# VH-VL binders against TSET complex member tstD (tstD), part 32

Target 1, 154 residues: TSET complex member tstD (tstD), of Dictyostelium discoideum (Social amoeba) (c0hlf1)
Amino acid sequence: MINSLLITNNNGNIVFSKYYSNINDEKQSEYEKLLYQFTKDEWVNSKNEKHLVTEFSGYITVFTNVGDLMLFLCGSEEMDELALSDVFFPIIESLKDICKKKGVTEQNFIEQIPKFILYLDEIIQRGHLDQVQLESIQNYSSLKHDQPIKKDNV
Below, E stands for the ipSAE of ESMFold2; O stands for the ipSAE of OpenDDE; V2 stands for 0.75 times the mean of E and O plus 0.25 times the DockQ between their complexes.

## First folded at step 20 (VH-VL; framework fv_oberotatug)

Design n8 (from n3 with heavy chain T28P; at its last look DockQ between E and O 0.40; V2 from the best seeds 0.73)
Fold by ESMFold2, look of step 20:
Structure n8 (fold): chain C 154 residues (1-154), chain A 123 residues (1-123), chain B 107 residues (1-107)
Amino acid sequence: as target 1 above (154 residues)
Amino acid sequence: EVQLVESGGGLVKPGGSLRLSCAASGFPFSYAWMSWVRQAPGKGLEWVGRIRSKTDGGTTDYAAPVQGRFTISRDDSKNTLYLQMNSLKTEDTAVYYCTTARYYTRPYYFDHWGQGTLVTVSS
Amino acid sequence: DVQMTQSPSSLSASVGDRVTITCRASQSIYNYLSWYQQRPGKAPNLLIYYASSLQSGVPSRFSGSGSGTDFTLTISTLQPEDFATYYCQQSYSTPRTFGQGTKVEIK
């Protein structure tokens, strides 16, 4: 599932953070600064909103810039790049939608955080339900395979 | 305009209890992480604890001197933060401030403070 | 717990002076440091966050610098309203901790 969403300015300072895993503040602080250090050379020179991917401690993180913000979405062990991108794209579009009239800037986004978090919660809950639905189908298929009807005993 | 207004301070004997309230306005309180900070007369600032928003789990953290004696809670329908103080000691004498920190995420700083309410614990 | 040591504990200065206050953390806190001003009888208010970012509405005579363990608050040209107590605070970990404070007094 989704471990975290981070939104930073160009200096790597946190503008918004949401952690879905249960890690303490110290671990979150370490992750935030290590992620900045690991990725900054790749996004400091970028001028386009292009989706980049990195791996840190075995977890995949997708990141891009939007306006003067950097967005980072970190997935759990079971998420690959494609699954993570399917969550990331709606998050990016939501950010653009809430900021479009005044543009995507740090100050404008800060004013819009209350609306953004509602959109984010919807997207994450929808993504979680999609994963739970897929797991249920897999479990149903496994159960049917593990309990076949055989003619050998008749 | 963000406003935080503390109330419920007063004089109490050691071993007593007191409940502080913080009325919040001017922001979506239910999304905010809220904190208490105290200041003994003539002394510096001391973090007491915090409560997360309900969307982030509603859990609390406390400083060691108050752990087990103080309880932070919130009522989002009333936009009110509470501090229940039990087994009060004379060292708990302080002005208690309600604070918020970007009020939608983990507190990286405290950008809004109430005026404070005085709690005096003495025999 | 991260201990924050602030220096000096007090200083005397005149209007127009340059004032420098330091804050040292017991371990690296990166730039998770904020500075607060507290005027007598008032609540604290935020001046600086992330070590060097100026809070909206705070005059540009205030500046912050540093990272890791050593941090500095500077008031370039002290004004009458700047006589107050100043606190640093780390947000790297829980519990949050403050420096002991620096009282800036009129000479």
Scores: ipSAE 0.805, ipTM 0.904, lowest interface PAE 0.7, mean pLDDT 86
Fold by OpenDDE, look of step 20:
Structure n8 (fold): chain C 154 residues (1-154), chain A 123 residues (1-123), chain B 107 residues (1-107)
Amino acid sequence: as target 1 above (154 residues)
Amino acid sequence: EVQLVESGGGLVKPGGSLRLSCAASGFPFSYAWMSWVRQAPGKGLEWVGRIRSKTDGGTTDYAAPVQGRFTISRDDSKNTLYLQMNSLKTEDTAVYYCTTARYYTRPYYFDHWGQGTLVTVSS
Amino acid sequence: DVQMTQSPSSLSASVGDRVTITCRASQSIYNYLSWYQQRPGKAPNLLIYYASSLQSGVPSRFSGSGSGTDFTLTISTLQPEDFATYYCQQSYSTPRTFGQGTKVEIK
């Protein structure tokens, strides 16, 4: 089972977070900051969409850079690196797809978060991988949520 | 454009009940965590509580002063947030704001606020 | 609960002045700190998030600094529209807590 997806900017600030486990805010905050401190020196090696792997707090975490963002995917004990990578790929493709017009930047991503959430909901359901193909993700999200996605104002 | 519009405020006696509403528009409401913040006249801001999105369990958290008396709920089909206030006390007198965050998940900060609705609890 | 303490509770300043407001947390909250401005009769507006990130549309004369327990909001050159009450708020833990506020008044 997937525990969490975190997306941060280059300073380690959370731009997006999704937790599939039941932990309180304080524990989330500690996890987020410690994870950043633990992995920040490896960010250079995560370029070119290379999946880096670490064991943090007893769980395997896969992380990579996409544009100006860092993505962290954490799995439960039963998940290995390969299983996490299988989940990570459609997430990365979704991120690139929603930002394809302007590029993957913090600002552009923030504007597309509503759409990203819809995609993510198709990829991961109840902490488990569901859809993996981008086309399927797009189609199912469109059919399931036939309402206009409005951009958030400043 | 994101809009939050509170309503339902008014005068109520101690021990009474009141339900506030927050009409949301301009964003996918069903995926957003929503919060209530209140401000007593001439005083500071006080967090009241929050409700998660349905996809995140739909659970609620409350500040200690309102725990057991207030209930936050939502109707995603109506894009509306509610605050049911029971057993009201004079110290509950405040302007009540609904608020949300850009992340539409855990609210790390509150970047959108309604204009608030005044609740006055008085004998 | 994390307690937030602002200093001062109020201050008097003139247009053009440099204004500094501090906020202290009862424990480390890293950079999970936001600053809000509230004008009389209005809802709060977000100024700074994550201690030092400037909200879009906010004038550059506003800046935030600090981490851990001590934070600062600075207005480099006070403008007439800046006379308001300012609040810090932590998002490190639940419940969310605010500072008591700092009222910036005309000298």
Scores: ipSAE 0.880, ipTM 0.936, lowest interface PAE 0.5, mean pLDDT 92
ESMFold2 (binder alone), look of step 20: mean pLDDT 91; pTM 0.936

## First folded at step 21 (VH-VL; framework fv_oberotatug)

Design a1 (from n3 with light chain N31D S53R; at its last read DockQ between E and O 0.45; V2 from the best seeds 0.75)
Fold by ESMFold2, fold request of step 23:
Structure a1 (fold): chain C 154 residues (1-154), chain A 123 residues (1-123), chain B 107 residues (1-107)
Amino acid sequence: as target 1 above (154 residues)
Amino acid sequence: EVQLVESGGGLVKPGGSLRLSCAASGFTFSYAWMSWVRQAPGKGLEWVGRIRSKTDGGTTDYAAPVQGRFTISRDDSKNTLYLQMNSLKTEDTAVYYCTTARYYTRPYYFDHWGQGTLVTVSS
Amino acid sequence: DVQMTQSPSSLSASVGDRVTITCRASQSIYDYLSWYQQRPGKAPNLLIYYASRLQSGVPSRFSGSGSGTDFTLTISTLQPEDFATYYCQQSYSTPRTFGQGTKVEIK
């Protein structure tokens, strides 16, 4: 499950935020500024859109630079780095698609936020469905392993 | 061009009700968080409350003085924000502004404001 | 709730003066601070957001600084159109709160 998506400029100012957990504004503000402070020295290592990973508040966050923006995707306890990257990559590609002609900049992105929200909602909704389908398969497999094979029940 | 136009202000007796409207254009209203801010005559600005976009849950938050008396709602098909004000008090006399930020997130600032509509609560 | 205290409540100044208005938060709000200008009979206009970023179309004589609890708005060379009331506002928490305002008057 995805906890949040955060998009900032190079100064850590919030350009876009979406929280899927029900935390209040004060906790969101604290998270936003602490995340900036904890990660800003590593931003140079996201050149060429290399995905970086950190643990923050017990949750895994993947982040990268795209053009003039920094993107952060925070997952729940059930998501590992690879699962989170599977959601993150389509989000990045959507950002690049909506800004394609003019490039990924703060100003171009701001004008495209309504279209970005449309793509984001589809990606998050699809990712939730895929996880539910996987859990259904795992539960079925677990039941098969636990069922007795004996013909006689004593 | 973002435009916000409030209407529905007027004279009301204490204990009465009014419904304010804010007509919006020039942005994707259904994705925006919308807010109300008021200003009593000769006084400063006071935040009244907000409503989230549908995609962020559509829920509301209110300042303590209006909690339980005011209700913020929206009609995305009409690009209209509403403020239902019940059990009005003389202290509610103010110009009421609707406001938003164009970035379609929780408001980190308010970069667009309507012209305001005056509500007078007087016996 | 975060209380925002502006100083001064009113000031008199001449065209060309440097004007400084301060805003103090009752707790740290990082840089979640904006400044608004309100001319008589008009809606507020955003001047500064994130404490120091100038809104598009705002003259460069306006600047903002500060973080944490103490913030300033500076008008480097006051112009006739700058006689107005100025408000700071925090967006760190809900409810959003404004300072009480600073009226800048002509001497």
Scores: ipSAE 0.825, ipTM 0.916, lowest interface PAE 0.7, mean pLDDT 87
Fold by OpenDDE, fold request of step 23:
Structure a1 (fold): chain C 154 residues (1-154), chain A 123 residues (1-123), chain B 107 residues (1-107)
Amino acid sequence: as target 1 above (154 residues)
Amino acid sequence: EVQLVESGGGLVKPGGSLRLSCAASGFTFSYAWMSWVRQAPGKGLEWVGRIRSKTDGGTTDYAAPVQGRFTISRDDSKNTLYLQMNSLKTEDTAVYYCTTARYYTRPYYFDHWGQGTLVTVSS
Amino acid sequence: DVQMTQSPSSLSASVGDRVTITCRASQSIYDYLSWYQQRPGKAPNLLIYYASRLQSGVPSRFSGSGSGTDFTLTISTLQPEDFATYYCQQSYSTPRTFGQGTKVEIK
């Protein structure tokens, strides 16, 4: 499951945030600042929109720069790097798409936030459906394997 | 242009109830977190509470002095924010402002304010 | 709750003066601080957000600085329309809290 999506400007100020867990504001504020500080040295020098992966606070975090924005996608313990990247990719593409006319800047993105939210909701919903399906399949498989082999008393 | 217009203020007796409204325009209301801030006569600003967008769960938070007595709600179809005030006290006397941070999902600041509506609680 | 303390509570100044207002938080709030201006009989207006970012439409004579617990609002050259009450506000935690305000009066 996705834990959070954060979008910041070059100064580390939050431009957009979405949390999918019940975290209070204080914890969110701490998390945002610490995450930015933790990753700052890695992405400040990465001018090529490289997807970076790190573990922060026990969660896998995928992050990248797009234009003058930084994007952070944090997954739960149940998501591996590949699964998180699969969700991150369409989010980045959506951001680029909604800003294609004026370019990816903080100002342009802010104007397109309502549209971004719509795309984000669809992407996350699809991701959750896929995860639920996978978990259901895994649980079903586990249940089938845990069936006691009826020792046919020959 | 962003506009917030409060209404519903007036004179009420202690223990009474009042409902304030805030009509919003000039931005996508349904995605904005909304807040109420009040100011007693000759005093400073006091945060009353907030309501998140529906996409962020639509949950509410309140300041301790109004917890259990005030309820914030919203009608996105009408671009309207509400403040239901019950069991009013004399210390609730204030100008009540509707506020928003329309550019951010999380309200890090209040970038727009209404003109305010006066609520007077007096015997 | 995070307590915000402004200094001074009031000051007298003349047009053209440099004015400095301070705000102290009871704990570190990083840069989750905003400044507001309230003219008599009017609603507050946002001046500064994230401690130092100037709100669109606000004159450049206004500036904000600081991080952690200590913050400053500066008016480089006071104008007649700047006589007002100023408030700091933290957005680090809930509940949101304001300073008690600083009234800038004409000398």
Scores: ipSAE 0.884, ipTM 0.938, lowest interface PAE 0.5, mean pLDDT 91
ESMFold2, look of step 21: ipSAE 0.824; ipTM 0.914
ESMFold2 (binder alone), look of step 21: mean pLDDT 92; pTM 0.944
OpenDDE, look of step 21: ipSAE 0.843; ipTM 0.924
ESMFold2, look of step 22: ipSAE 0.813; ipTM 0.910
ESMFold2 (binder alone), look of step 22: mean pLDDT 92; pTM 0.943
OpenDDE, look of step 22: ipSAE 0.840; ipTM 0.921
ESMFold2, fold request of step 23: ipSAE 0.825, 0.819; ipTM 0.914, 0.913
ESMFold2 (binder alone), fold request of step 23: mean pLDDT 91, 91, 91; pTM 0.939, 0.933, 0.940
OpenDDE, fold request of step 23: ipSAE 0.872, 0.840; ipTM 0.940, 0.923
ESMFold2, last read: ipSAE 0.806, 0.810, 0.815; ipTM 0.907, 0.905, 0.908
ESMFold2 (binder alone), last read: mean pLDDT 91, 91, 91; pTM 0.937, 0.940, 0.935
OpenDDE, last read: ipSAE 0.883, 0.881, 0.845; ipTM 0.936, 0.936, 0.922

Design a2 (from n3 with light chain S53R Q55E; at its last look DockQ between E and O 0.37; V2 from the best seeds 0.70)
Fold by ESMFold2, look of step 21:
Structure a2 (fold): chain C 154 residues (1-154), chain A 123 residues (1-123), chain B 107 residues (1-107)
Amino acid sequence: as target 1 above (154 residues)
Amino acid sequence: EVQLVESGGGLVKPGGSLRLSCAASGFTFSYAWMSWVRQAPGKGLEWVGRIRSKTDGGTTDYAAPVQGRFTISRDDSKNTLYLQMNSLKTEDTAVYYCTTARYYTRPYYFDHWGQGTLVTVSS
Amino acid sequence: DVQMTQSPSSLSASVGDRVTITCRASQSIYNYLSWYQQRPGKAPNLLIYYASRLESGVPSRFSGSGSGTDFTLTISTLQPEDFATYYCQQSYSTPRTFGQGTKVEIK
């Protein structure tokens, strides 16, 4: 489960935020500024879109730099960093696609936010569907693993 | 261009009701959080309340003086924000502005304002 | 609720003067502070957001500074069109709250 997506500029100012949990504005504001303070010294290590991982308030957050922006994807208590990265990569690719030839800059992204929201909504819904389908496949695969050995394997 | 146009203001007696509308254009209204801010004659600005976009839950928040008396709603098919004002008091006399933040996120500031509509509550 | 207190409530200045308006929050709001200009008879307009960022189209004579509890709006060289009332507003928490306003009158 995804708790939030934050996109900031190089100064930690919010350019876009999406919260999937029902925390109040004060809690959101505290989280946004503490996350900036907690991670800012590590931002140099996210060059070339290298994904970094941190744990904040019991949640795992994956973050990276893309152009002039910093992206932060926060998962729920049960979400591991690999699962987060599977969602994070398509989000980054969508950001690049909507900014196209002009590059990923604060100004270009702001102009494209309505389109970004469409991509983001699809990614989040697709990720939920994929997780449900994975559980169904795992149940089916368990039944297949229990199948008796065929006689033609002699 | 972004445009916000308020309407529905007028004269009403204490205890009465009015519904204000704000017609929006030039942006994706359904993704936007919308707010109402008021200004009593000769006074400063006072936040009244807000409504989230549907994709962010569609919930409302109100300032204490209007809680329980005012209701903010939206009709995304009409690109229209509403303020239903019940049990009006003389203290509710003000110009009412609708506002939004253009980045389609939790409002960290208000970059678009309508020109306002006057509500006068007097006997 | 976060209280926003502006100082001064009004001031008179001449064209060309440097004008400074202050805004104090009752608790830290980090940089979740915006400034608005309201000319007589008009709706407010955004000048500054995140304490120091100029809104598009705002002249560079306007600047904002501060973080935490103390914030300043500066007009480096006052122009005739700057006759207006200025409001600060915090977006750290709900309810949003405004300062009481500072009226700038051309002397």
Scores: ipSAE 0.814, ipTM 0.907, lowest interface PAE 0.8, mean pLDDT 87
Fold by OpenDDE, look of step 21:
Structure a2 (fold): chain C 154 residues (1-154), chain A 123 residues (1-123), chain B 107 residues (1-107)
Amino acid sequence: as target 1 above (154 residues)
Amino acid sequence: EVQLVESGGGLVKPGGSLRLSCAASGFTFSYAWMSWVRQAPGKGLEWVGRIRSKTDGGTTDYAAPVQGRFTISRDDSKNTLYLQMNSLKTEDTAVYYCTTARYYTRPYYFDHWGQGTLVTVSS
Amino acid sequence: DVQMTQSPSSLSASVGDRVTITCRASQSIYNYLSWYQQRPGKAPNLLIYYASRLESGVPSRFSGSGSGTDFTLTISTLQPEDFATYYCQQSYSTPRTFGQGTKVEIK
């Protein structure tokens, strides 16, 4: 079962987080900071969109950089690297798709987070992989018209 | 444009009940975590509680002072957030704001607020 | 619960002044700290999130700094519309908690 998806910027600040288990906010906050710190050295040395794997706090974690974002996908102990990769792939493809016009940057992603959530909802259902094909994700999510939450830059 | 509009406030006696509503528009409501924050006259801000999106379990959390008396709910088909207030006390007198967060997920902050609705509990 | 304490509770300043407001958490909250502005009779507006991130549409004269337990909101050059009450808020744990507020008044 998928535990969580975390997306940070280069400084480790959370841009997006989703948990599929019932963890209180304090534990989530600690987990988010500790996970980034735990993997920080690998980020500095391996920012070439390589998929890296580690075990942290009892979770198998696959992580990679896309643009100027860091993505962490954490699974329960019964999940292996391959299983996580199967989930991680459509997530990355979705991220790239929603940011295809301007590129994957923190700013661009933030503007597209509402759409990303729709895609993610098609990919993971109750902590389990559902849709894997980008076209299917797009088709199903398009049925759910989305409006962004953002203030005017005035 | 994101809009949150509270309604349902008014005068009620101690021990009474009141139901507040928050009409949301300008974003995909069903995926958003929603919260209530209140402000007593001339006082600071106080978190009341929150409700998660259905995709995140739809569960609720409450501040200790309102636990067991207040209930937060939502109707995604109507883009409406509710606050059912029972067994009201004088100290519940406040302007009640509905709020949401930018990322439709864990509410790290409250980036959009309604105009608020006044609830007065008095004998 | 995490307690948030602001300082000062109120201050008087003039247009053009540099204003600093501090917020202290009872325990480390890393950077899970936001600042809000509330003008009289209005709802609060988000200014800063994650301790130092400027919310979209907020003037650059506002800035936030700090981590752990001590945080600061700075207004570099106070403008007439900045006379308001400011609140810090932690999002580290539940329940969410606010500082008691700092009222910035005209001198």
Scores: ipSAE 0.806, ipTM 0.917, lowest interface PAE 0.6, mean pLDDT 92
ESMFold2 (binder alone), look of step 21: mean pLDDT 92; pTM 0.945

Design a3 (from n3 with heavy chain D61Y; at its last look DockQ between E and O 0.40; V2 from the best seeds 0.71)
Fold by OpenDDE, look of step 21:
Structure a3 (fold): chain C 154 residues (1-154), chain A 123 residues (1-123), chain B 107 residues (1-107)
Amino acid sequence: as target 1 above (154 residues)
Amino acid sequence: EVQLVESGGGLVKPGGSLRLSCAASGFTFSYAWMSWVRQAPGKGLEWVGRIRSKTDGGTTYYAAPVQGRFTISRDDSKNTLYLQMNSLKTEDTAVYYCTTARYYTRPYYFDHWGQGTLVTVSS
Amino acid sequence: DVQMTQSPSSLSASVGDRVTITCRASQSIYNYLSWYQQRPGKAPNLLIYYASSLQSGVPSRFSGSGSGTDFTLTISTLQPEDFATYYCQQSYSTPRTFGQGTKVEIK
């Protein structure tokens, strides 16, 4: 089962977080900061979108950079690297798709977070992989939500 | 533009009840975690509670002083946040603010506030 | 609960002055700290988040620093519109807690 998806900026600050387990805020805060510290040396100088894998706090974690963002996908012990990658790929594709006009930047992503949440809900349901193809993710997201996605106005 | 407009404040006797509303616009309300923060006259800010988005379980959390007396709810179809206040006490007298962190799923900070609505509990 | 303590509770300053406000957490909260400004009769406005990130639209004369337990809000050159009450707030744990506030008054 998927435990969490974390997206950070280059400073390691959380831009987006989704937890599929029931943990309190303090535990989340600790996890986020410790994970960043633990992985920092591996990704801080590697902006080549390579998928990196580590085990942290009992979770297998796949992480990579996309644009100026870092993505962390954490799964339980029953999920191996391959299983996590199967989930990680459609997430990355979704991020790239929603940011295709302006590129994957922190600012652009923030503006597209509502749409990203829709896509993510199609990819992961109750901590399990559901949709994997971008076209399917797009189609199902459109069908399930009849409300227009409002842009966050600054 | 993000807008939060509180309503429902007024004068109520101790032991009474009151329901506050917050009308939200300018962002995707259904995916936002919402919070209430209050401020007694001439005092500081005090967190009251929060409600998660439906996609994040829709669960609620409350500060100890209001636990068991206050209930936070939401109607996503109306883009409205509610605060049901029961068994009101004089110390509940405050301006009540509706707040949100519209960019983040988790409320790491409160980036937008309403103008607040005054609740006065007095005999 | 995490307790937040601000210092000072109030200060007097003149336009053009450098103003510094401190906030201390009862335990480490890393950088899960925000600063708010509240003008008289108005709702609070977010100034700084993640201890040092400037909120969009906030003047650059505002800055935040610190990590762990000790944090600082600095106004490099005080302007007339900056006379207000300032609050720190931790988002490390629930319940969310605020400092008691610092009132910046005109000298």
Scores: ipSAE 0.825, ipTM 0.919, lowest interface PAE 0.6, mean pLDDT 92
Fold by ESMFold2, look of step 21:
Structure a3 (fold): chain C 154 residues (1-154), chain A 123 residues (1-123), chain B 107 residues (1-107)
Amino acid sequence: as target 1 above (154 residues)
Amino acid sequence: EVQLVESGGGLVKPGGSLRLSCAASGFTFSYAWMSWVRQAPGKGLEWVGRIRSKTDGGTTYYAAPVQGRFTISRDDSKNTLYLQMNSLKTEDTAVYYCTTARYYTRPYYFDHWGQGTLVTVSS
Amino acid sequence: DVQMTQSPSSLSASVGDRVTITCRASQSIYNYLSWYQQRPGKAPNLLIYYASSLQSGVPSRFSGSGSGTDFTLTISTLQPEDFATYYCQQSYSTPRTFGQGTKVEIK
């Protein structure tokens, strides 16, 4: 579902990274620098948290500016922009919640990273759990409603 | 305040074993990636290996000279990092440091270091 | 593995001198380079990360520059507390690797 979340400062340097895929450090480093190079000139267009999109090697990345940070969410092979946005919005709201009194700044976020990790794990774990639970409910409902129960008449 | 305190160093004969500990405090240890770095007397710094946080898979990686002989582990309930050293050689003689990247992400640098513990391997 | 080569291996300098230490990577590491200071008998401490970002609490006379394969640590006006050994270290790939060190001694 989700390959990675990156949070950078205005210079494109990594402040926080979480990789959910099994790619090695060299590939992570390459991706981080390509991401900066490919998106830096568009950062002004992400004002008011307008979501922008880019693509690397067939993977879609959605990004936006929040305060003085840039956030990047990269999806797996099956994710499109709309599905990524459904995960991205709660992540952004979590960032704002942990930083609310002092605003979203690099220094304030760094102090709050342990709390951010708790929110992030809930969002991604909850998203997977919610999907699995929803599908099991839908599958059960289909069996009970779409297939009439046979009975013998006298 | 972040603190890292190594212990367990000492004198051991070649072929012997020794277990080092690193007690951590002042940060969320369970979210951190931890590394060991060593320094032979009068020599430079050498990276020994690393263990990821449990939330990032908990996997280890070892430098070639210690692969198959050293094992890095962690006990998050005790905020403690371990280095099990087996089949010790005289070239393993060094001060061993534990290190961390406090940003709770893959380490882009090491911002906290312990004071080290000396391991001497001599016949 | 990425090899890191420092130059010079040692140097002698006086208080007030401008000191420059270089570090070369065997392949591009972008800006994934940090600098450490180690006083005799002490643990290393971080000076510079991402090639040019100054760690908090480090005096402004320290600066770093470079990207790709060639990096420089500069001490603009050497102070008595700066006599130490300096190491560069790459974080582009695993294993992490250090330069061999540069010892800065009082002349």
Scores: ipSAE 0.804, ipTM 0.898, lowest interface PAE 0.8, mean pLDDT 86
ESMFold2 (binder alone), look of step 21: mean pLDDT 91; pTM 0.937

